VHH binders against Type II restriction enzyme MthTI (mthTIR). Designs and how they scored, part 38

Target 1, 281 residues: Type II restriction enzyme MthTI (mthTIR), of Methanothermobacter thermautotrophicus (Methanobacterium thermoformicicum) (p29565)
Amino acid sequence: MSNLLQAIMNIKSIQERNLGSYKGVQDSKNRMNQMGVTLEVFLKDAFCNTFDIENKDLVYSEYFSYLGNQNNPPDMILKGGDAVEVKKITGIKTSIQLNSSYPKSKLFVSDSRITEACKNCEDWEVKDIIYAIGTIPNRVLKLMFFVYGDCYAASPSIYQRIVEEVKGGLHSTGLEFSETNELGRINRVDPLGITDLRVRGMWIIKHPIKVFKNIIPPESIKNNNFNLIALMKAEKYKQFPKKDRKRIEAEDNIEVTDVKIKDPDNPAKLLDSVLVRYDEI
Below, E stands for the ipSAE of ESMFold2; O stands for the ipSAE of OpenDDE; V2 stands for 0.75 times the mean of E and O plus 0.25 times the DockQ between their complexes.

## First folded at step 20 (VHH; framework vhh_brivekimig_d4)

Design n5 (from m7 with I100F T104K; at its last look DockQ between E and O 0.82; V2 from the best seeds 0.00; counts 0 for: pae E 2.5 > 2)
Fold by OpenDDE, look of step 20:
Structure n5 (fold): chain B 281 residues (1-281), chain A 119 residues (1-119)
Amino acid sequence: as target 1 above (281 residues)
Amino acid sequence: EVQLVESGGGVVQPGGSLRLSCAASGFTFKSYWMSWVRQAPGKGPEWVSRISGKGSYTLYADSVKGRFTISRDNSKNTLYLQMNSLRPEDTALYYCARWFYGDKLDQSSSQGTLVTVSS
């Protein structure tokens, strides 16, 4: 069974950071999404240690219980393990767009946005979710940031309340609405009654490098190097296999440090967390 | 219980050198960033230097860059601060602390070690 610590070690072991020439990814007609697709494949290979292996699909089937599509979260689920949501961005100053979904502290099987295949991929009710955020300027992976949702996102109720308020506002207009999983669907908006309006939300969240500036000294970030950062609750780290923890802690060029972060639900409270850092020289 | 015990302070002339030590116990030393902080008479505390768990990262206040060197020996659970080219303005009570968030330092009771730079 794979996990984030293993993935980190595997990423460290390879030198390839140019995703523009990443092996095994077919050129897509849609160049805009090509880097995102490549990043996803890269991460699958990281979790499976299949960077240079043929017949990757067979290995993927052994390690993943679910591989998603571009339209439904998550992008992948490790067997008996965490869900992963992959995000590609071009710069650290750029915010992350969460397509029609608010940030998730955890993944719930009851989530209306996940597919039936995902719900039934294994026996589960709730999973931890990793946001895997790759910063890829000019087709080169410069920063890989792994952050668990419960370090990054507030409880669902916080966001859901906002959704409900917005919906309420829309419905107060007196327009004709249909039932939808989106913020709203307005029917017959034109005199002919032939046009409908779908109201979708785009959630935008700050890059974790900015969010967690208090535990990542800016001065410690070396320019022009590949950086890998992972952030999780202390309790989560302790749940990883001892062997994997020992491995990563033994690496001279990997820092594993205890830190505190603000509770996403209550910034007045601090949470014990673990920060993993690898800076490639 | 977390314990931090500083030593190595004293009186030195301007331009002189001192090496401070901090003996740590009661926690996994290598898992924490460590910091040196100083408090001069009549002034508030200021951080001087920080070092990551394995020492891969070192940070310095602008006032001490090029003069001070922070290091650690995790096998001995000891933090060090080599202070060269000392100036009168470096006169302060120096103490070590765990760093885990922003500017907040471990509030563990440390007595500190006094450094006096005077002609």
Scores: ipSAE 0.619, ipTM 0.838, lowest interface PAE 0.8, mean pLDDT 92
Fold by ESMFold2, look of step 20:
Structure n5 (fold): chain B 281 residues (1-281), chain A 119 residues (1-119)
Amino acid sequence: as target 1 above (281 residues)
Amino acid sequence: EVQLVESGGGVVQPGGSLRLSCAASGFTFKSYWMSWVRQAPGKGPEWVSRISGKGSYTLYADSVKGRFTISRDNSKNTLYLQMNSLRPEDTALYYCARWFYGDKLDQSSSQGTLVTVSS
């Protein structure tokens, strides 16, 4: 079985193998950041250690219980493990588009936006979810940020209250309203009754590098060739197999540090968390 | 119980050098970024430098860049500050602290070590 710590080690390993193969060639040092694959494929390979394997589907079937896409979230579920949602963005100043899906602290099997195939992929009720956010200016992966939903998103009731209030406001207008999974659909807004308005959430969230600036000094990420950052609660870190924790903690060029973050539900509270960093200068 | 004990302070001429040490105990030293902070007489605390758990990254206040070097030895649970080209304005009580969030520092009992730069 795979997990985030194994994925981090696999990413580090492929970066080191390529650099070692092209010692003294500056251009070859950047080739891993400019892969001929999508971020989703890169991440699947990271979890499965299949960067150099041509017939990947058999290995993927061994490690994933669900593989989705933009229209069938989440992007992947590790067998017996976490869900992963992949986001690609060009810079750290741009907010991350979540579109019609408000951010999730956890993934629940009862979530109306996941498919029946996803609900039935395993025997599960709730899963931790990783937002895997790749910052890719000019087709080069510069920053890979893994953040667990319960470090980043508020509890679902906070977003659901907003959804309910907006839906209530639309219904009180007296317009021809039809039921939808969206916030609302207002029908027949023109005199001929041939025009409908879709009201959809355009959920956005700040880049985690900005959200967590109090534990990630800006000068520590500036001008690096590649940055990998992972953030999780301390209790989540302790749930990983001990062998995986000891392996990553033993790496001289991986920083595994205890930090605190603001509770997404109550910013007056600080949560014990673990920040994992791998920087390629 | 978290314990941080500073040493290595003293009186030095302008342009001189000193090396400060901070002995740590009661916590997993390599799991924390560490900071040096100083407090001049009659002034508030001023952050001086910070180093990551394994030393992969070092940060300095503008006032000390190029003159001070932070380092650590995780096998000895010790934090260091090499101070070169000392100026009278560097005169202060120096102490170390754990860093884990913003400007919040976690030290349980620290008296610091006094650095006096005078002719």
Scores: ipSAE 0.493, ipTM 0.814, lowest interface PAE 2.5, mean pLDDT 85
ESMFold2 (binder alone), look of step 20: mean pLDDT 84; pTM 0.847

Design n6 (from m7 with K30R R98K T104K; at its last look DockQ between E and O 0.77; V2 from the best seeds 0.00; counts 0 for: pae E 5.2 > 2)
Fold by ESMFold2, look of step 20:
Structure n6 (fold): chain B 281 residues (1-281), chain A 119 residues (1-119)
Amino acid sequence: as target 1 above (281 residues)
Amino acid sequence: EVQLVESGGGVVQPGGSLRLSCAASGFTFRSYWMSWVRQAPGKGPEWVSRISGKGSYTLYADSVKGRFTISRDNSKNTLYLQMNSLRPEDTALYYCAKWIYGDKLDQSSSQGTLVTVSS
C-alpha cells in the first residue's frame, strides 16, 4: 500500500541519489535521472518506488487498482487509497487547462466522465483526489505540486449550477440536439445536415502556487533548482499511517508545517491544513 | 497553552550587538515557521525576520538584511535573533510569533524584550 507521504519520501530519496551527497568527490555509476520520462511515469515510480526497476508493470499492478487513459479522469487510483490526476505545465503564469471537466473536490463513482473500469476497480463511492501538477520547462521538473481537490476546487454544486444554466440556454433554441456529456451538441447545422457543432466547457484553473501564495513565500521558492510542495487538510494528514507521518516529519530536508488555507467554497473561512515542502537549492 | 517568552534585550550603543532568544512551549515548535516582529514607539508592528520549521528558509526585512541573523534550535524549542551593527532606529519592543498564514501572526500572550540603542 502506498500513499502521498511515501511518494514524497521516494522522490526525495531518488533526487538525492541522482544529485549525489558526496559533492566534489564522487564517482556514482548508480546515478540516475528520471526527469526524462513522462510525468505520469515519474509519479507512478514515486508511489511504487520503482525508479530503479526494469519491469515496472508487475509492481504497478500490485499498487494501483486503476491506470487510466488520457481521455478520462483520473490518471490513476492507488489500491485502497487516493485517486491522482496529473497535469503538466510549462510555467507558473499559465493557467492549468481542465477542458471539459471542471475541477473536482472529490472523485465520485457517479461521475459521468469516468470509465466503467474505473467504477469497478474497487468497491468505492467517493475518493480523495490529488492534483499532481508538474511544472516542467525544457524537460526539467522545477516544481512538483500535489494538492488535494478539497483544498483547491469548490464543491461540485457551484460548477454544476453554471453547467445547468448554460445547457438550459442552449435548449431554448429550435436546433436539433443530442444527448452529450458536453454543454451541448447541436446536430445538422448546415443545409445538407452534415455538420455538427460541439459546445464544450473549456475550464481552466490558476496554478496552485499562485492560489496559495499566502502560505508559500515567493522568496522561499525563487532560484531553487527543484521545489516539491504538497497541500492537504489537517484531517487528511492525520488519516495517513502514523509510521509514515513520523517518518516524513523526521526527514532532514522535508518541512511539514501546520498552516491555514481559504475555504474554496467561502474565502472568509480558513481551513486547518498541512503543507509539506522539499526543495533543492 | 501556547507560551512565547523573549529575552536578551537591553541598552546598547550604536554599532553594538545583542542576541535575542524566544523560548517556546505548548505547541510543536518545529511544525511552525517563526517570526521576529518589532514595535517602535508610536509605530505599528513591523516584521523583522522569518524562519521555517527546520530552518531551511530564512527571510529578512530590507532594513535588517546583512545585520541580523535569525536561527532556531528545535531541540531546545528556542528561536534566536543575532543583531549586529545596531542603529538608533532599531530601538523597539521585539517579540516572536508563530506564522501560519500571510502576515497573520498567532496573538498568544507575549511580553517581548526591549532593545534600546542609544549613546
Scores: ipSAE 0.265, ipTM 0.710, lowest interface PAE 5.2, mean pLDDT 83
Fold by OpenDDE, look of step 20:
Structure n6 (fold): chain B 281 residues (1-281), chain A 119 residues (1-119)
Amino acid sequence: as target 1 above (281 residues)
Amino acid sequence: EVQLVESGGGVVQPGGSLRLSCAASGFTFRSYWMSWVRQAPGKGPEWVSRISGKGSYTLYADSVKGRFTISRDNSKNTLYLQMNSLRPEDTALYYCAKWIYGDKLDQSSSQGTLVTVSS
């Protein structure tokens, strides 16, 4: 079984950072999403160690229980392991758009946005979720940031409360609504009654490099080099296979440090966490 | 229990050099950022330098940049600070600390070592 530590080691072992020329990705006419697709493939290869290997689909089927689509989270689920949500951005100053989904501390099988195929991909109720955020200016991967949702996102109840409040406000207008998983669907908004309005939320979250500036000093980031950063709770790190932990800790160019981060639900509380850093020379 | 014991302080003339040491125990030394902090008479504490677990990252306050070098030997659980081109304004009690979060440091049981730069 693959995991994030293995993926990190595999990423380190390759030198390719230009995603514009990444092998195995067909050029799509839709250039706007091309880098996102390429990043996703890159990450699949990272988890499977299938860089420059033929017959990737067979290997993917062995390592992943679910591979998603662009419209439904998550992007992938490791067999017996974590869910991964992939996000592509062009700069570290840019916030991350999460579309209609609020940030997730965990992935639940009861989530209304996941597909039936995802729910049934294996026997699960709750999974840890990794946000894999790639910063790709000019088609070159400059920063790969892995952060677990429970380090990054508050509990679902926090966001759900906001959703409910907004919905309540909308419904107070007296307009005609249909049942929806979105914030609202207003029926027959024009005199002919032929137009409906879908109200969708766009959730925007700060880049983790900014969120965790207290444990990642900006001055420690070497510009122009590829940087890999991973952040997880201490208990999560300890759950990784000992072999994988030893391997990553033995690497001279990888820093594995114990740090504290603010609890996403209560900033007054600090959580024991592990920060993994790799800077390519 | 976290223990940090500083040594190497003394009296030096301006332009002189000192090497400070900090012996650490009671925690996994290699897994933490370590810091040197100093407190001058009548002033509050200020961080001087920081170093990552394996030493891949080093940070310095602007006031000491180019003059001080932080290093560590994880096999000996020891933190070092090489101080060159010392100035009177470097006079302070120096102590080492485990970096925890932001500006929060753990300097449990540290007594510090006094550095005096005087003509």
Scores: ipSAE 0.764, ipTM 0.895, lowest interface PAE 0.7, mean pLDDT 92
ESMFold2 (binder alone), look of step 20: mean pLDDT 82; pTM 0.826

Design n7 (from m7 with S52T; at its last look DockQ between E and O 0.01; V2 from the best seeds 0.00; counts 0 for: pae E 17.6 > 2, placed apart)
Fold by OpenDDE, look of step 20:
Structure n7 (fold): chain B 281 residues (1-281), chain A 119 residues (1-119)
Amino acid sequence: as target 1 above (281 residues)
Amino acid sequence: EVQLVESGGGVVQPGGSLRLSCAASGFTFKSYWMSWVRQAPGKGPEWVSRITGKGSYTLYADSVKGRFTISRDNSKNTLYLQMNSLRPEDTALYYCARWIYGDTLDQSSSQGTLVTVSS
């Protein structure tokens, strides 16, 4: 079974950071999404250590219980392990768009956006979710940031309350609504009654590099070097196989540091966490 | 229990050098960033330097940059501060501290070591 620590070690071991020339990814006509697709493949290879392997699909089937599509979260689920949501951005100052989905502290099988294939991919109710955020200016991966949802996102109830309030506001207009998983669907908005309006939310979350500035000095991020950062609760780190923990802790170029972060539900409370950092020289 | 014991302080002339040491116990030393803090007479505490767990990254206050060097030996659970080109304004009680979060440092039961720079 693969995990984030293994993925980190595998990423460290490869020399390639130019995703524009990444092997195994066919050039799509849609260049705008090409880097996102490439990042996803890159991460699959990281988790599976298949950077130099030709028969990747077979290996993927052994390590992943679910591989998603661009429209439904998550992007991938490790067998018996974590869910991963991949996000590509061009700059560290850029916020992350989460489309119609609010940030997730955990992935629940009851999530309405999850496909049936995902729900049935293995026996699960709740999974930890990793946001894998790649900063890729000019087709080169400069920063790979892994953050677990429960370090990054508040509880679902916080966001759901907002959704409900917005929905309530919409419904108070007296317009004709249909049932929807979105914020609203307004029917027959024109005199002919031929046009409907879908109201979708765009959730935007700050880059974790900004969120966690108290434990990641901005000046420590060098623009010319590849940086890898991972953040998780201390409890989560301790759950990784001892072999993997020992391996990563033995690496001279990898820092594994005990840190405290603000509880996403209550900033007055601090959470024991682990920061993993690799700065490529 | 977390313990930090500083040593190496003394009296030196301006332009002189000292090397401070901090012996750490009671926690996994390599898993924590460590810091030096100093407090001059009549002044509040001043952050001096910080180092990551394995020493891959070091930070310095502007007042000591280029003169002081922070280092660590994780095999000995010891933090060091090499102080060169000492100035009278460097006179202070120097403390070793475990970095916890943001500007929060844990000095535990550290007593500090006195550095006096005088002609």
Scores: ipSAE 0.215, ipTM 0.657, lowest interface PAE 2.5, mean pLDDT 91
Fold by ESMFold2, look of step 20:
Structure n7 (fold): chain B 281 residues (1-281), chain A 119 residues (1-119)
Amino acid sequence: as target 1 above (281 residues)
Amino acid sequence: EVQLVESGGGVVQPGGSLRLSCAASGFTFKSYWMSWVRQAPGKGPEWVSRITGKGSYTLYADSVKGRFTISRDNSKNTLYLQMNSLRPEDTALYYCARWIYGDTLDQSSSQGTLVTVSS
């Protein structure tokens, strides 16, 4: 079975092999950072260690219980493991668009946006979710940031309360309303009564590099050729197999650090967390 | 058609107990997280409690934590709310609702069951 610690080590391994094959130009180029594949394929290969394999689909079927489509979250689910949501951006600090769905601390089987195939891929009710955010300027992967939803997004109840407040405010305006799955729908807003207004959430979340700047100083990443950063609660880290934890902690170019982050539900509280870094100059 | 039918409400003295039931039909009950919501006279809806589809995890509003217990029986398509140590401020119309993560607030298709806590 695969997990995020294995994926991190597989990314490090392929990055180091790729750099070594260009001895004469090693300082000026990075072949694996120039994406010849989608970020989704890169991440599937990272979890399965299939970067250098021609036919990958059989291996993917052994490691994933669900592979998604472009219209429904999540992008993938590891067998017996985490869900992964992939976001590709071009700017190192660009905010991340989530559109009509608020950010997720966990993936729930009751989520209205997930497919029946996703609900039935395993016997599950809630899964940890990884936001895998790749920064790819000019088709070169410069930053791979893995952040668990419960380090980054607030609990659903916090967003639901905001939705209730907004919906209540729209309802109290005295405008004519109809039933809707949206935040609100206001009918007949024009003199002819032929125009309706749909009110939808357009959710945006700050890039984790901005959110966690106190534990990831900008100077520590600014001029590196490639950075990999993973952030998770300490309790999540301890859930990984001991063999995988020992392996990653023994890697000479991977830093595994105990840190504290603000609780997304209450910034007065701190969460014990683990920061994993692989930096390539 | 989705149907949710609440029962078990009534008049009770402060400190008393009631057990509410919600019979569900017209949808795959086990696939939905379910909530209890209440509405006091002249006030807006207040979320009370939530339970996962398989019943493995429960959530409570701070105002009821430790006094109320949500449960479900998926073989009977029934949701329950055990209310202990009732207070006058618990007086409200109680209804069950489907919770739909990432879309909208809790949804109900019934009138609920009235709970009155008074001496």
Scores: ipSAE 0.000, ipTM 0.192, lowest interface PAE 17.6, mean pLDDT 81
ESMFold2 (binder alone), look of step 20: mean pLDDT 85; pTM 0.854

## First folded at step 21 (VHH; framework vhh_brivekimig_d4)

Design z1 (from n4 with L105F; at its last look DockQ between E and O 0.59; V2 from the best seeds 0.00; counts 0 for: pae E 2.3 > 2)
Fold by ESMFold2, look of step 21:
Structure z1 (fold): chain B 281 residues (1-281), chain A 119 residues (1-119)
Amino acid sequence: as target 1 above (281 residues)
Amino acid sequence: EVQLVESGGGVVQPGGSLRLSCAASGFTFKSYWMSWVRQAPGKGPEWVSRISGKGSYTYYADSVKGRFTISRDNSKNTLYLQMNSLRPEDTALYYCARWIYGDTFDQSSSQGTLVTVSS
């Protein structure tokens, strides 16, 4: 069974083997920065250690209980493990567009926006979710940031209260509404009654490099050719198998250190967290 | 309790060298990135250098790059700053800090070590 610590070690391993786009292409300067595949495929290969094998889909089926489509979260679920949401951006520190879904501290099977296939992929109620955010200027992966939702997003009730307040305001207008999963749907707004208005959230969250600048020295981003950063609560780190924790702590050029982050629900509170770094100079 | 004790400061001529030490106790030293920060009289604190937990990564302020070298010995729980080619503007009180949420000083044991660069 795969996990984030194994994925990080596999990413380091492919970088050290001097594989360019990891499809046999060589680039001696920074092999993992030249994306010959989508970020989603790169991440699948990271979790499955399939960078250099030909029958990837067979191995993917052994390690993932769910692989998503382009229109439904999450992008993948590890069998018996975490959910992963992949975000690709081209600009350094560019905010992340989440569209109609507010950010998730955890993934719940009851979320109305996930597919029936996702709900039924395992017997589950709640999963930790990893936001895997790749910064790819000019087709070169410069930053791979893994951040757990419960380090980054507030609890659902905080967003849900705002949604309900906005819905309440819309319903007070005297317009013709229908039932919807969105903030509102106002029907027949034109004289012919052939135009409907959809009211939906367009959620945006700041890039984790900006959010966590107090634990990520800016000089450590500008001076390196590739940065891998993973952030999780200390309690999550302790839940990984001891073998995987000991292995990653011993890996050359991987730094596993203790930090504190602000609680997304209460910025006056600091949470014990683990920061993992792998930087290529 | 957490203790950070700086030493190795002194008076040195321009162009000279000093090595600062920071003895750490009361916490798992290797689990934290560590920093050197300095404060000249009448000025605010200035970050000097930072080193990762195992020492895999080191970083320097532009003003000291090429002249200063940060290091650590995790078996001795000690952080070091080798300062070469010292200049009068390096005159300051030097502190070590844990990097936890920004630089964190141990107020009860961290008094800094004074470096004075003068003719």
Scores: ipSAE 0.539, ipTM 0.821, lowest interface PAE 2.3, mean pLDDT 85
Fold by OpenDDE, look of step 21:
Structure z1 (fold): chain B 281 residues (1-281), chain A 119 residues (1-119)
Amino acid sequence: as target 1 above (281 residues)
Amino acid sequence: EVQLVESGGGVVQPGGSLRLSCAASGFTFKSYWMSWVRQAPGKGPEWVSRISGKGSYTYYADSVKGRFTISRDNSKNTLYLQMNSLRPEDTALYYCARWIYGDTFDQSSSQGTLVTVSS
């Protein structure tokens, strides 16, 4: 069974950071999404330690219970483990687009946005979710940031309230609506009655490097080198296998430190957390 | 219980040197950023220096940069501050603290060690 600590160690063990020519990724006709796809493959390989393996499908099937598609979260689920949402960005100053889904503190099997295949991929009700955010300027991975949703996102109720408020506002217009999972679907908006309007939410969240600036000194980020950062609750870290914890803590160039972060639901409350830092020299 | 015990303070002339030590106990020393904080008479606490768990990262306040060196020995659970080229303005009670986040430090159980720089 794989986990984030193993993935981190695997990433560290390889020196490949150029995703432009990453092996195993077919040239997509859509160049704009190519780096995102490549990052996803890279991360699969990180979790499976399959960077140097050509026939990866069998191994993937052993480590993942679910591999998603472009339209439905999550991107992958580790067998018996965490869900992973992959996000590619070009710069640390850029916010992260979450499409029609608000940030998730956890992944629930009841989530209407996940597929039936995902719901049935294994026996689960709730999973921790890792946002795997890769900063890839010029096709080179410069920063890999892993943050668990419960460190990053507020409770679903916070976002859902906003959704409901917006929906309410839309419905107050007197326009004709159809049932939808989106914010709204307005029917026959033109005189011919041939055009419908889908109202979708585009959720944008700040890059975690900015969010957690209080525990990640800006001066500690080396722009010329690959940086890996992982952030999780202390309780989560303690749940990792002891062997994995020992392994990562034994690495001279990996810093595993206890820090406090603000509770996403209540900034007045601090959460015990673990920060993992790896900077390539 | 977290304990931080500072030592090494004293009276020195301007231009002199001191080495402070902090003995830590009651927590996993290597898992914490450690910091030196000082408080001069009539002034608030001032951050002096920080060091990461394994010492990979060190940071200094501008006022002490180039003069002070922070280090740690995790095998001894000890934090150090080498202070060179001391100035009268460095006169303060120096505390060892765990860095928690931002500008927040935990100096619980710390008594500090007094550094006096005077001619």
Scores: ipSAE 0.798, ipTM 0.906, lowest interface PAE 0.6, mean pLDDT 93
ESMFold2 (binder alone), look of step 21: mean pLDDT 84; pTM 0.843

